# Miniprotein binders against SET domain-containing protein 9 (SETD9), part 3

Target 1, 299 residues: SET domain-containing protein 9 (SETD9), of Homo sapiens (Human) (q8ne22)
Amino acid sequence: MPGRLLRGLWQRWRRYKYRFVPWIALNLSHNPRTLRYVPEESKDKVISDEDVLGTLLKVFQALFLNDFNKQSEILSMLPESVKSKYQDLLAVEHQGVKLLENRHQQQSTFKPEEILYKTLGFSVAQATSSLISAGKGVFVTKGLVPKGAVVSMYPGTVYQKYEPIFFQSIGNPFIFRCLDGVLIDGNDKGISKVVYRSCNGRDRLGPLKMSDSTWLTSEIHNPLAVGQYVNNCSNDRAANVCYQEFDVPAVFPIELKQYLPNIAYSYDKQSPLRCVVLVALRDINQGEELFSNYYTIVS

## First folded at step 16 (miniprotein; from J5 with E16Q E23Q E27S R42T K44T K58Q E63Q E70Q K78T K80E)

Design R3
Fold by ESMFold2, look of step 18:
Structure R3 (fold): chain B 299 residues (1-299), chain A 80 residues (1-80)
Amino acid sequence: as target 1 above (299 residues)
Amino acid sequence: KVRITIEGSDPLKIRQIIDRAIQIAESLGGEVYIEIRYSGDTWTVKITVEGLSEEDAQRFAEQIRKIAEQLGVKVEVTIE
């Protein structure tokens, strides 16, 4: 009789060990310089989930309207109330855009980073880090970032605590560990890229994309999706952003999901999609590089 | 067009096959899709490669079978 209980505990231990320990041990072996963990009981949010949602909706709607001429198939699949909302927004925006365009004669759409600037008052982009050994970093390229602003998003495939992250974790410095053990693989190359693209294709419903795959390319449609290149703070580089977890609510507009740079590995999982945003800890001036504070396990 | 199924318990050997498959397929202009599953102490990896010519698909399949044989890993490769 104790055999049944012992077998149950052994099976749970084996699944736990395989799903956690091999990933941690492998990453420690290959990336020993970047091992930081935040207590799982930390309930530290700089801004509310409502503020995060509002910011993402504002940016994603602006991106959608900027690229509206390419959204015709998606619009045909939406309820009339949603289509009329965008048609009304376009009627107001087109009137303003036409007035500006007549002054300049030609050119109808803006680059995504310009839309970010027009929407939030700042823009960010990746570039060579000010830390000589760090490779890439993320910079404020235009405008001023106010304290509490959502500055970036950490892209990648999302693995629940019990899901295996194979193979993708081997030699991979872009694995992000959430407080509850959820993992995000932000690597834009190799097997990680292929896994993300496969999940994106799996979840697509006709013209409706359930996630953004362009962060894997040279032409990023969501300019916030560069968070995997934000470097850790150090004694000589004070942190100016922190990571904040955000679960995408069920009411999130389906036509805007194409800009979410995250996708769940499990097709059948009922958990909400986890995203991670980077939030400014202070005002950040144009030209400054972003440096994260705590619970970063990548370099 | 080309479908590869890999089954085994050694993740490092399976990873080598996956990396080589991605490298070769992309060099030939193919698009690679992958699904990875773990159940019963066994990893199952399904790779689909699209956009290869018939000749390139045959060459690709032969290279993958050779790599899997060298590593002692069970692989099934089918074309179309």
Scores: ipSAE 0.540, ipTM 0.872, lowest interface PAE 1.6, mean pLDDT 79
Fold by OpenDDE base, look of step 16:
Structure R3 (fold): chain B 299 residues (1-299), chain A 80 residues (1-80)
Amino acid sequence: as target 1 above (299 residues)
Amino acid sequence: KVRITIEGSDPLKIRQIIDRAIQIAESLGGEVYIEIRYSGDTWTVKITVEGLSEEDAQRFAEQIRKIAEQLGVKVEVTIE
């Protein structure tokens, strides 16, 4: 009996060990395609922070409008100018649909993936990886992803460099390390799930959720919140996406924070919320699996 | 509501109790919350479980006490 558990743990370890810096250094020689070379003068950003923000606001606004009838409690806490803005946007969308379809189509709420497709021209979802040893992967399910598009977000609890992550790190393959040493725990199970939910509950302001917790479930509200399942590139599978760090600005709309799949471990920090997005390195067709470069070597 | 307070210096034993508490609580349909603190050489972990029946809460509490005793870890379990 112990041999199968050890094999399962070893296979899991083999899939995710690349996320740990010590393992990276040992395996760099064996898988050179996992390295992204960035010139020393180049900001490690593929797109601007403004383009990331613009994409997130566009998607989250579309999700909010699609579920507008369920947002009544949140809307009651917003300034009248913000309420009127969303009412006007909803009225314009309904006029556009009425001009195209003479039918009294009831306000059919779309699935989050359908909203993503309508908003960005593509959708993404988790599925079984084409890599037999990888388990889950992320695929373009519909449309075309253009080069430079935000295709996913890496969800999870955000830890500053000095914050304790000891318990959460044990056997956890879903810890992402930023360049500055910020850590994101994207594990949707066990202690990591419980920690995220605890932080989410702490930071909640009545009806205002300050982060998305639905990525921990089968019914995700933010369809981008699957980036923890993107597999690393290999010699056989070139990277088509890269990671990019994004700090959420202080002016980020409070009603849209419910879609942010990240939360700070500590409450009292005036530090901006760190997100990590995945950005397309090329055009990616429908049915392709996403593969990331894990490491940028500044040459 | 069930509250578990774990105190100790052996993080591997504490992790085992945490993992079992989460597993049992989730199997009973409970919602689990956690707070983790470290001071000096001692970990203090507070687990809160909501949504259990009185009967399930009692069974859960007894199971956690037994696990803690077997591991030689100080645990306080209260039902509110």
Scores: ipSAE 0.818, ipTM 0.953, lowest interface PAE 0.5, mean pLDDT 87

## First folded at step 18 (miniprotein)

Design L2
Fold by OpenDDE base, look of step 20:
Structure L2 (fold): chain B 299 residues (1-299), chain A 85 residues (1-85)
Amino acid sequence: as target 1 above (299 residues)
Amino acid sequence: KVRITIEGSGDPLEAMLKIRQIIDRAIQIAESLGGEVYIEIRYSGDTWTVKITVEGLSEEDAQRFAEQIRKIAEQLGVKVEVTIE
């Protein structure tokens, strides 16, 4: 009977090895192509923070407009200038649709993935990885991802370098480590799920959600919030995406914070909210699986 | 409302793993009963406190849940405070 427990542990290890930092470190010596060399002085950024912000604002604004009728409570709390901006954007969108569609198609709310496709020219989703041992992966489901595009976000609770994560870290393959030692727990189950929900509940301001918790569910509002399932590159699968750190600016629209798939563990609002995005290293075609370069060795 | 409080200081890894097992079971049982689970973990030096709060349980389910957690904690040799509010 001990052989089944060992097989379960070994199968679990096989599923987690692609996300497990020590395993990657052991395999880096065999896979120099998996190393991204970043020059010491170069910010380990493929694209500017402004480009990241611009993409997130564009997507989140499109999601907000798509669900506009459900945003009445949030809208009531916004300044009139912000309300008018969204009303004007809706009016322009409806004029554009009326010009293209002579058809009486009812304003059907699109799925978040369809909004992503309309906004960025591509969509992404979780599916079974082409790596049998990896379990889930992330694929381009529709369209073309251009080089330099934000293709996903790594969701989860954000821990500062000094914040203990002991209980959450046990057997957790979904902890992302930033260069500065900030940690993001992207686990959608068990204690990690409950921690995220607890922080989300804590930071909620009435109708204003300060983060997205839907990435913990089957009904994802932010279709980019799947980055924790991107598998690492291997000898057989070159990286087509990389991780990039992004600090959410203080001026980030409060009505769009509901789509941020990250939340700070601590209530200390003095630090900007760290996000991690995945950026395309090349054009990625429909049907391709995303593979990350996990190790930026700052040499 | 059910509140579980677990405190410790300088606990060996084995004890910490037992506490994680209690947390995992508490979450599982509470979710199976349709409860909403919240957790707060505070660290102060070598001391820590885990507070689990479960909301949305019937009085009967709350009692059953509390008893199950106490029994699990006893079996694991972990001191846990379980209160129903």
Scores: ipSAE 0.807, ipTM 0.947, lowest interface PAE 0.5, mean pLDDT 86
Fold by ESMFold2, look of step 20:
Structure L2 (fold): chain B 299 residues (1-299), chain A 85 residues (1-85)
Amino acid sequence: as target 1 above (299 residues)
Amino acid sequence: KVRITIEGSGDPLEAMLKIRQIIDRAIQIAESLGGEVYIEIRYSGDTWTVKITVEGLSEEDAQRFAEQIRKIAEQLGVKVEVTIE
């Protein structure tokens, strides 16, 4: 195309002050053949951002308290008011100083899935899917999931819409596209795994982890971080969860960031971290597999 | 202990596929030797750089790893820079 045409288009974009998404697209050399894509109906949020935040804080706080005896280095970096908050919460949980002393002398930590059940009234885990040849799926293992509950999180490295995702996208079925073009790479293997770990190490502040890397391992600390294995709905399997985008607010407690299963590819503190939760569209019984209302695009 | 640097310009599909093969093979070999792998991919103008860092290898394993990567890169026609620290 002639240079005068491109100059005219650039001036129109500049005048309207639109994002330069087409400029980023010119730097992309390859799209994956399969990409997870939320339907437009997911724009209508099932629950408020306040409810999502409240649920995550409740779960993450419970996970933090469960592992309290291993948090000493993190606690030493926190303001006294924050430390006092956790000491008060621990005292209420154990109902007094004597109960607290007994727990310090005994193994009292619970598995993360048990903490999830105690906190939300249900637990989820990955297992072999009920669909032939689908591989893994995610199931309600314990309890009842009420309509509107946050049941899972989609883990992975977060790429802004202007950032290139050119080598990680090759042969990668776990790329999730948000409605505004933000991408999340939820692949727990190969280059995607190594990129996430590298970003996690980059952002670490001494003992303070700014994201959860354990979703990449066999010992997951945040039991919600299994959303990349939730399968699509079909004619025979109606969706029972939907995706809901959530931007982490700047005031999010720093000591709880270790449970966020997402990390930004670029080190940029001006943009909020994007997370994606899965929200129940109906009551979901124990033993049911989760199915989302997303579709796969073919390039 | 081992750093692999791959640098290029433009986005020809063939070059990207070859570089991805080197990255995948480097990760597989390094992990099989018990090495810990880190990767950084940067895009500056029309130039892109892939930097792979492998830590926790013995001197013997680091030399063997570096030679295997140079051989794979030669077979694919991709220039790489491999340094042992």
Scores: ipSAE 0.487, ipTM 0.832, lowest interface PAE 1.9, mean pLDDT 78

## First folded at step 20 (miniprotein)

Design Q6 (from L4 with Y12L L15M D45K)
Fold by OpenDDE base, look of step 21:
Structure Q6 (fold): chain B 299 residues (1-299), chain A 84 residues (1-84)
Amino acid sequence: as target 1 above (299 residues)
Amino acid sequence: KVRITIEGSDPLEAMLKIRQIIDRAIQIAESLGGEVYIEIRYSGKTWTVKITVEGLSEEDAQRFAEQIRKIAEQLGVKVEVTIE
């Protein structure tokens, strides 16, 4: 008897090379609303890559400025033009605050979620899902998310097509599949955590972190790096976000790479770093849980 | 520094045993306060898994190495475990 189950798992695994995680394939049959049909010719982009980039740069720059005093080692490696840019930005922020705050608390550093709120007008965080079976979910904790806003990033190790993900894939519900077959392992535990940390350590250039690893911890530096906990939409819960692929441009500021919650599995520098962002499909109010349509079926 | 090298190929059962060793190695190393790194390669139908554990005392490294060897033996998986 065990040999047929193993053959079924192996045939499933061969099919897994091309198909979503088995539980996803099972849920697809029951929840057709979880499928987004995108025409093959349509860029499955709700917003432009430029808008994604602009949002990420805005958030990451705000995070960098908020932690500026801790960035001295990184700053020492940067061109003077870049240092001066950040000094000028800090000077402007301090002038703005001095005009508003006559009195007390120079809170020298804000929490990342507070920076996100100040920067984008909303914040997101993990909490217990309203879906009892889902465990964790992601909620809008403060403010209003406007339609078309980047609301989260799907963190994890990025695997090119045909890269070895076998061991990481076993029992892993956090593998995201891009349209082109790129995979992102967003699991923050066990082998997946160790793989991500190993890649992060490999690619580190002295004080320059080339990716964020804090999403693997309770002390998240990038408050967007929670996208792996966004639950699927259901018949009872319509999707309010979708996934969108984003390739990090080569010109991405090196000092801001420390906030990218993704890292390439291989050291092959030829491919741009694939990120996946979640984009709001509508305005999302404070207290709402994020629900995605997981499956873009390119028809 | 402890280095574990595991080589394997099909069948799936053998690969699942390798995964069990990986999971146990991570668990034990983290429980001992070690920092765990992993490299996984696939070439010519052979998987090579290299686990490196840093930050263990000499005593903990020896205990860890012996535990991994015993687990591997029990699973019938050939592993190389070296302390550097």
Scores: ipSAE 0.829, ipTM 0.957, lowest interface PAE 0.5, mean pLDDT 87
Fold by ESMFold2, look of step 21:
Structure Q6 (fold): chain B 299 residues (1-299), chain A 84 residues (1-84)
Amino acid sequence: as target 1 above (299 residues)
Amino acid sequence: KVRITIEGSDPLEAMLKIRQIIDRAIQIAESLGGEVYIEIRYSGKTWTVKITVEGLSEEDAQRFAEQIRKIAEQLGVKVEVTIE
């Protein structure tokens, strides 16, 4: 069986002393950091973790089936029961498409944003913000977002409270701080980009990708992974989304991890992977820009 | 493959100089079509940065290594650069 080829690679990484030393993080108290201010009325969760998980599984499964022809190596590593599940789901999907579309579309792969729309009833994308000085923003491009819907994910490398964040925190407006001190570096350029890609390559198990790296590129496979470009609210732009923290459960399907836009900085993963979703505070119409209720405070 | 190892112990000044080398290394390597990997560790009150660049020709790897050594010398940062 081919499962032993990758164990030797990761055992070499286990031999480094001080690979992670939580106590060293205390010496970094003088480093520049940003603190997200969370208003008291914004600390309540809008939806349950079970609803978040269900939404992510639904979207990721649809993305996987849409790209099914390119998943052959991954499928060969899955149990037969899981493989047959996807083959059955694909058969049902093709029957529905044949009833409503012409025959030539039967073999086409839809764009990921179209799959998002077919799955959740809306799609989002980044574009130039309606705020002159804000640069990029995130917009509802199709459909209506109902209150309580998961509309986006905040991508990036995840650092535990005691893990040092280099070098990446200097002049970096894309550092998200979770309530417990976990940090997510959502910057898709420079050193942050390279760190994420390095961790992604480190965790890869043959054809099995343990995270999504395409949010760093112009061709995003998970269209939810644009949350780092959601701008904060202001006097002229009321908030319509909030951030909600979510820990990925151990039972998360391995073949769908390729769509998670987060990866832990430390290879020795003793904690669940932290993700952050953006959840609608109200119904959001097509064409609206997303604005979060968080403020960034330099600590 | 080109491997770059950088160490620094001073808090802010060392971070800024190392950051400049990292940023420049990424910029140059990607402009040459190289694939860049980075590992950053903090141990013994020192930062250790290991940069690996894959997919360069032998000529491009030698030019890249020379450019990085020159930048590090100008900043007063000791680096180890090896080509495999």
Scores: ipSAE 0.485, ipTM 0.839, lowest interface PAE 1.8, mean pLDDT 77

Design Q7 (from L7 with R3T D11V P12D W13L L16M D46K)
Fold by ESMFold2, look of step 20:
Structure Q7 (fold): chain B 299 residues (1-299), chain A 85 residues (1-85)
Amino acid sequence: as target 1 above (299 residues)
Amino acid sequence: KVTITIEGSGVDLEAMLKIRKIIDRAIKRAEKLGGEVYIEIRYSGKTWTVKITVEGLSEEDAERFAEKIEKIAEKLGVKVEVEIE
């Protein structure tokens, strides 16, 4: 019955099992608290949606100001009240540097990871996982992550539960399933990459990008957008982050949408854009790898 | 600009796997040649259309790319429509 392709899919799944651990492996775990982190209902959030929004706005605004001199075409399309807001914020920043006798009149551009560190007190990046044969993982590279902090985002194209994902799902271990059946395809290669970029181009309004496509490249602009490489917890590694779903509110600043690493597959505008953040379950020290409590409970 | 169009009906798993192979090879080869690749997959009822658009190739590379994709599709028994503009 099952052909060569089904056996190939199983072998590929075994290579990525630490991202989407099969229920069989979870049943053999001797760490029962990690096996029961995902509640049957999804209403138990670690932090409020307002706290998630506040963190994202803070980081995205800092990224925008860091790149302000290259935002001129975007700014020309915004109301004068919005332009004035950013000019005031930039002026306050320059005044502080001027008082310290710094030549800041030429815009200084920091790497996005440094902006993350300056804004949240920590930075994260992908590297080879500490788990044998798990491939990539995500590490705290600078600073300390406090309990309850938004530490990462799960990037990718967002599919409503009625939308077919046949071609994209073949051999794809990076599909995240939200509790209500919404899917996020976080694969940064192949057909998944091309679909995301095509949707990004579809939704672009001249210089205004309605999503971030740089998570697909080697030079990411949103340093939070590495969540697809966070491995699942295991017998040997307790979870230190959880996934938390977040719907982008209608009032989200249009000039900051360029940093959202998600885009809807369909251009229907009837549903808010779904994002998924990773939230720290405890303080996480510099050098630690992130591990999530994602698993499926079989009833 | 090279446009590859693949159309079909229903959810024949074997046919869809062959089409996925064509998509993967088209993306890989176009990117190797430095082309910009776009894809649109539409579903309407039981019909679906895959449209792959490649931009930024020279005329010579576009023709070679189109011929390669047509050959792969013929080997797999999949009908494709290829247009060079």
Scores: ipSAE 0.681, ipTM 0.904, lowest interface PAE 0.9, mean pLDDT 80
Fold by OpenDDE base, look of step 21:
Structure Q7 (fold): chain B 299 residues (1-299), chain A 85 residues (1-85)
Amino acid sequence: as target 1 above (299 residues)
Amino acid sequence: KVTITIEGSGVDLEAMLKIRKIIDRAIKRAEKLGGEVYIEIRYSGKTWTVKITVEGLSEEDAERFAEKIEKIAEKLGVKVEVEIE
């Protein structure tokens, strides 16, 4: 019986070749051909941190405004200047809509994917991969993704380079390794799901969620939080996205942290919250599957 | 509330696989019973502690949960401490 589990792990591992799990890195030291040397010099971000931040703030603000009626508890904890900002933004949106639509449609809260489309001009979702072996993939469901757009986020628990991930790593194909050795466990199931929820519960300040946990469910609040299902490129499928590391600045709006699909494993970290975004390497049409290159292509 | 504590030392893959199997079964059983599951994993040098907490179980479900985890642990040769509060 152990040989089938090992074959299943090996087949999954063949699919996730570029997700270096630390325990596999130990076994890969024996096979140097699978060590793609990331040149240390490939620090070159495809887009600026400012562009990443600007995109995330734009999307998360639109999600917050779309669900504003459910944000009353959060709003009560915010400074008056922040409340007024959101009220003014809503007033502007309502004036725009009232010019186009007759009075009677109750502003139905849009789905998160519809907000993403309205905000960025495209939407993404999980579907069955065109790669029969891969299972799930991520597709552009609507619109055009322009080159350089943030198209997804890699969700999960963030571990520093020296934080043990022993139990979580076992049979886990959803561990992303950053260049600096930070790990992100993007697994939505089992121990990884429970670890993420435990950290999310720990860091919650009353109504203020410090991270999104909805990516663990069918009711996704952050439609970008699907990056763990983006398949790696192959010889037959060129990469159309790359991974880019993004450290959440300390000044990130507290009311928008509820949409961050990442959480630190340890509470006591002076380190900024590491996120990983996927950035479009070219224009990506509606209906295309996202394929990542694990390495930031320094052009 | 049910608390499962598992202690160990070192990086023995076989031992870790057994413990992971206990954790996975605990999580799956707790979720099936409608319980809320939390986990804490602490490391101190070469030692580690896994603490699984299950909330929202009836007393009867908590007992049946505890007994089942103990029987799994025993079959795996893993020492576990189970507390019901």
Scores: ipSAE 0.765, ipTM 0.934, lowest interface PAE 0.6, mean pLDDT 85

## First folded at step 21 (miniprotein; from Q7 with W48F)

Design U1
Fold by ESMFold2, look of step 22:
Structure U1 (fold): chain B 299 residues (1-299), chain A 85 residues (1-85)
Amino acid sequence: as target 1 above (299 residues)
Amino acid sequence: KVTITIEGSGVDLEAMLKIRKIIDRAIKRAEKLGGEVYIEIRYSGKTFTVKITVEGLSEEDAERFAEKIEKIAEKLGVKVEVEIE
């Protein structure tokens, strides 16, 4: 479609800026026992932003192709060269399929975790933690995670430094604090879930999805988006992942934004969208639980 | 469609906690009924407005939901405006 249509969609987004006017920061947003905090020695990046971007694009493209038959409305809004690229890639994937009589079998998709394995050589998923008091954790379910691999993403609504955090901060153990004071609310329940979903609906323009809301559901489309359930390291469990901040570049493919599990609270901010990935500190074997070098500071 | 509107001040912590309780109760009840919940929070100076929208309820469920939220708000001493459309 012409750039005039994209310009019109952008202008509609800008007209909504009054929905989330900045507010004076409340002290409740800084409760140390509910905040996750990155230690000083882990603030240096393990891998480049280019490597993070390359990995996300590789995974998101594979997820998009796996679900291609459901992407037709989005594809109609993309330049023909982009649409043709995906059609060519899909044609290569269909080589060797014999069951032409059963069109459903030709169009069957893999589960997202299988796509992750086929793309990166490993898969991850949440399950009951090896720490009984922790509830859930995240495990390598298949394959081997090499040192320096992106293994997960921390989902949630992103708040800039000093943006008002009303009610979401009260009793919320899933608030992640970035080094520069940006906050990510990874809680998939209650008011946090509703806030994320409302921001997701605010930013949608017809078939164009600007973020992933499926991490809030039982059927997650981006299998990386389980990072809020990665438990902290302890004396009994050494860290094997670290958190690394990543700002999404403006040139990020619009058709792949549907897999970003983050959305900015304020619609009219010009800052790039902040994401947080989890990066392997060492090789991680199948069956191992992920533990971060991140911990909650008390008072 | 049920719309709940609540106004408040950011300098009154006790009132904010009561409003938070109403929000939590509204979300839980609407989800139990299979409703889809949206929230919009607008800030202006030291004040805020919370608008909660619940969609996908039957007329009977919407009326029951609205009545229950109004009772919770009255018990907590919080003024709410509830509309059913």
Scores: ipSAE 0.517, ipTM 0.849, lowest interface PAE 1.5, mean pLDDT 79
Fold by OpenDDE base, look of step 22:
Structure U1 (fold): chain B 299 residues (1-299), chain A 85 residues (1-85)
Amino acid sequence: as target 1 above (299 residues)
Amino acid sequence: KVTITIEGSGVDLEAMLKIRKIIDRAIKRAEKLGGEVYIEIRYSGKTFTVKITVEGLSEEDAERFAEKIEKIAEKLGVKVEVEIE
């Protein structure tokens, strides 16, 4: 019987050769030999943490304002100064729209991808990869991605160094390994999906969601939360994005945490929430597939 | 509410792979029945406890779910505890 499990794993591995697969659960006893080869000269960060934060806040604020009428319960829990800030931002947005559109068009809530386009000048989505064997990929669907832009987030449950991930790791091609050994399980199916939902339920404070769980569904609220489907570059497909680690500041707006596509496995109040973003290495045109430069050298 | 508890040794790879098959079948069955599934995995040294909770099942669906998981566990030679509340 063990030979069929190994063949099933190996056949799955062949389908994921273009995805980052740092964790082979087979060698529980040996150190994860998947060294991320970061060239010594590669600055670990392409853009500042401030630029990452600024981008995320800009996008999440725009998502929050677009869905403002559904945020009443959350707003009731916020300080008056925060409520007034969002009311003022809405008033300015409505004045801008009324100046452009002489019509009483009802505030039609835009799709999250349309908000992303309006906010950053581009949108991204998952589609069938141009690499036949890769399955899903991520594409620029609209606009131009400028060099240095945050183009996606790697969603999933965050595991600290040495946290046991055995059950989740078995045949899972969506485990991302950070430089420090933090792991992110970006799998939207099976045990990984259930683990993420369990952590999300644990950390929820009434109407306040501490993370986005919609990336596990077809109706994503955070349109950046598709980074687990970005394929690795190959000889035929040069990298146009890289991975960058980002720790969420403790002062991150509580009303915007609902859009963070990451959650800690363990409830440790002292550890910042690790995110991973994808950053454009060049300008990326509409219709291009995203390819990462993340190499796992199996030594 | 259905609770499945599974204890095991983290050094027994074959046992752990059998437990993973139980977990995968439990999740798939619960989702097919329209239940909400939660999981907790606790580690204590070389041992672990897996707790699967399924909510939103009818009494009849809960019983059929429990019986099916027990039969799967028995065929795999894995001890499981199942509670229905």
Scores: ipSAE 0.806, ipTM 0.947, lowest interface PAE 0.5, mean pLDDT 86

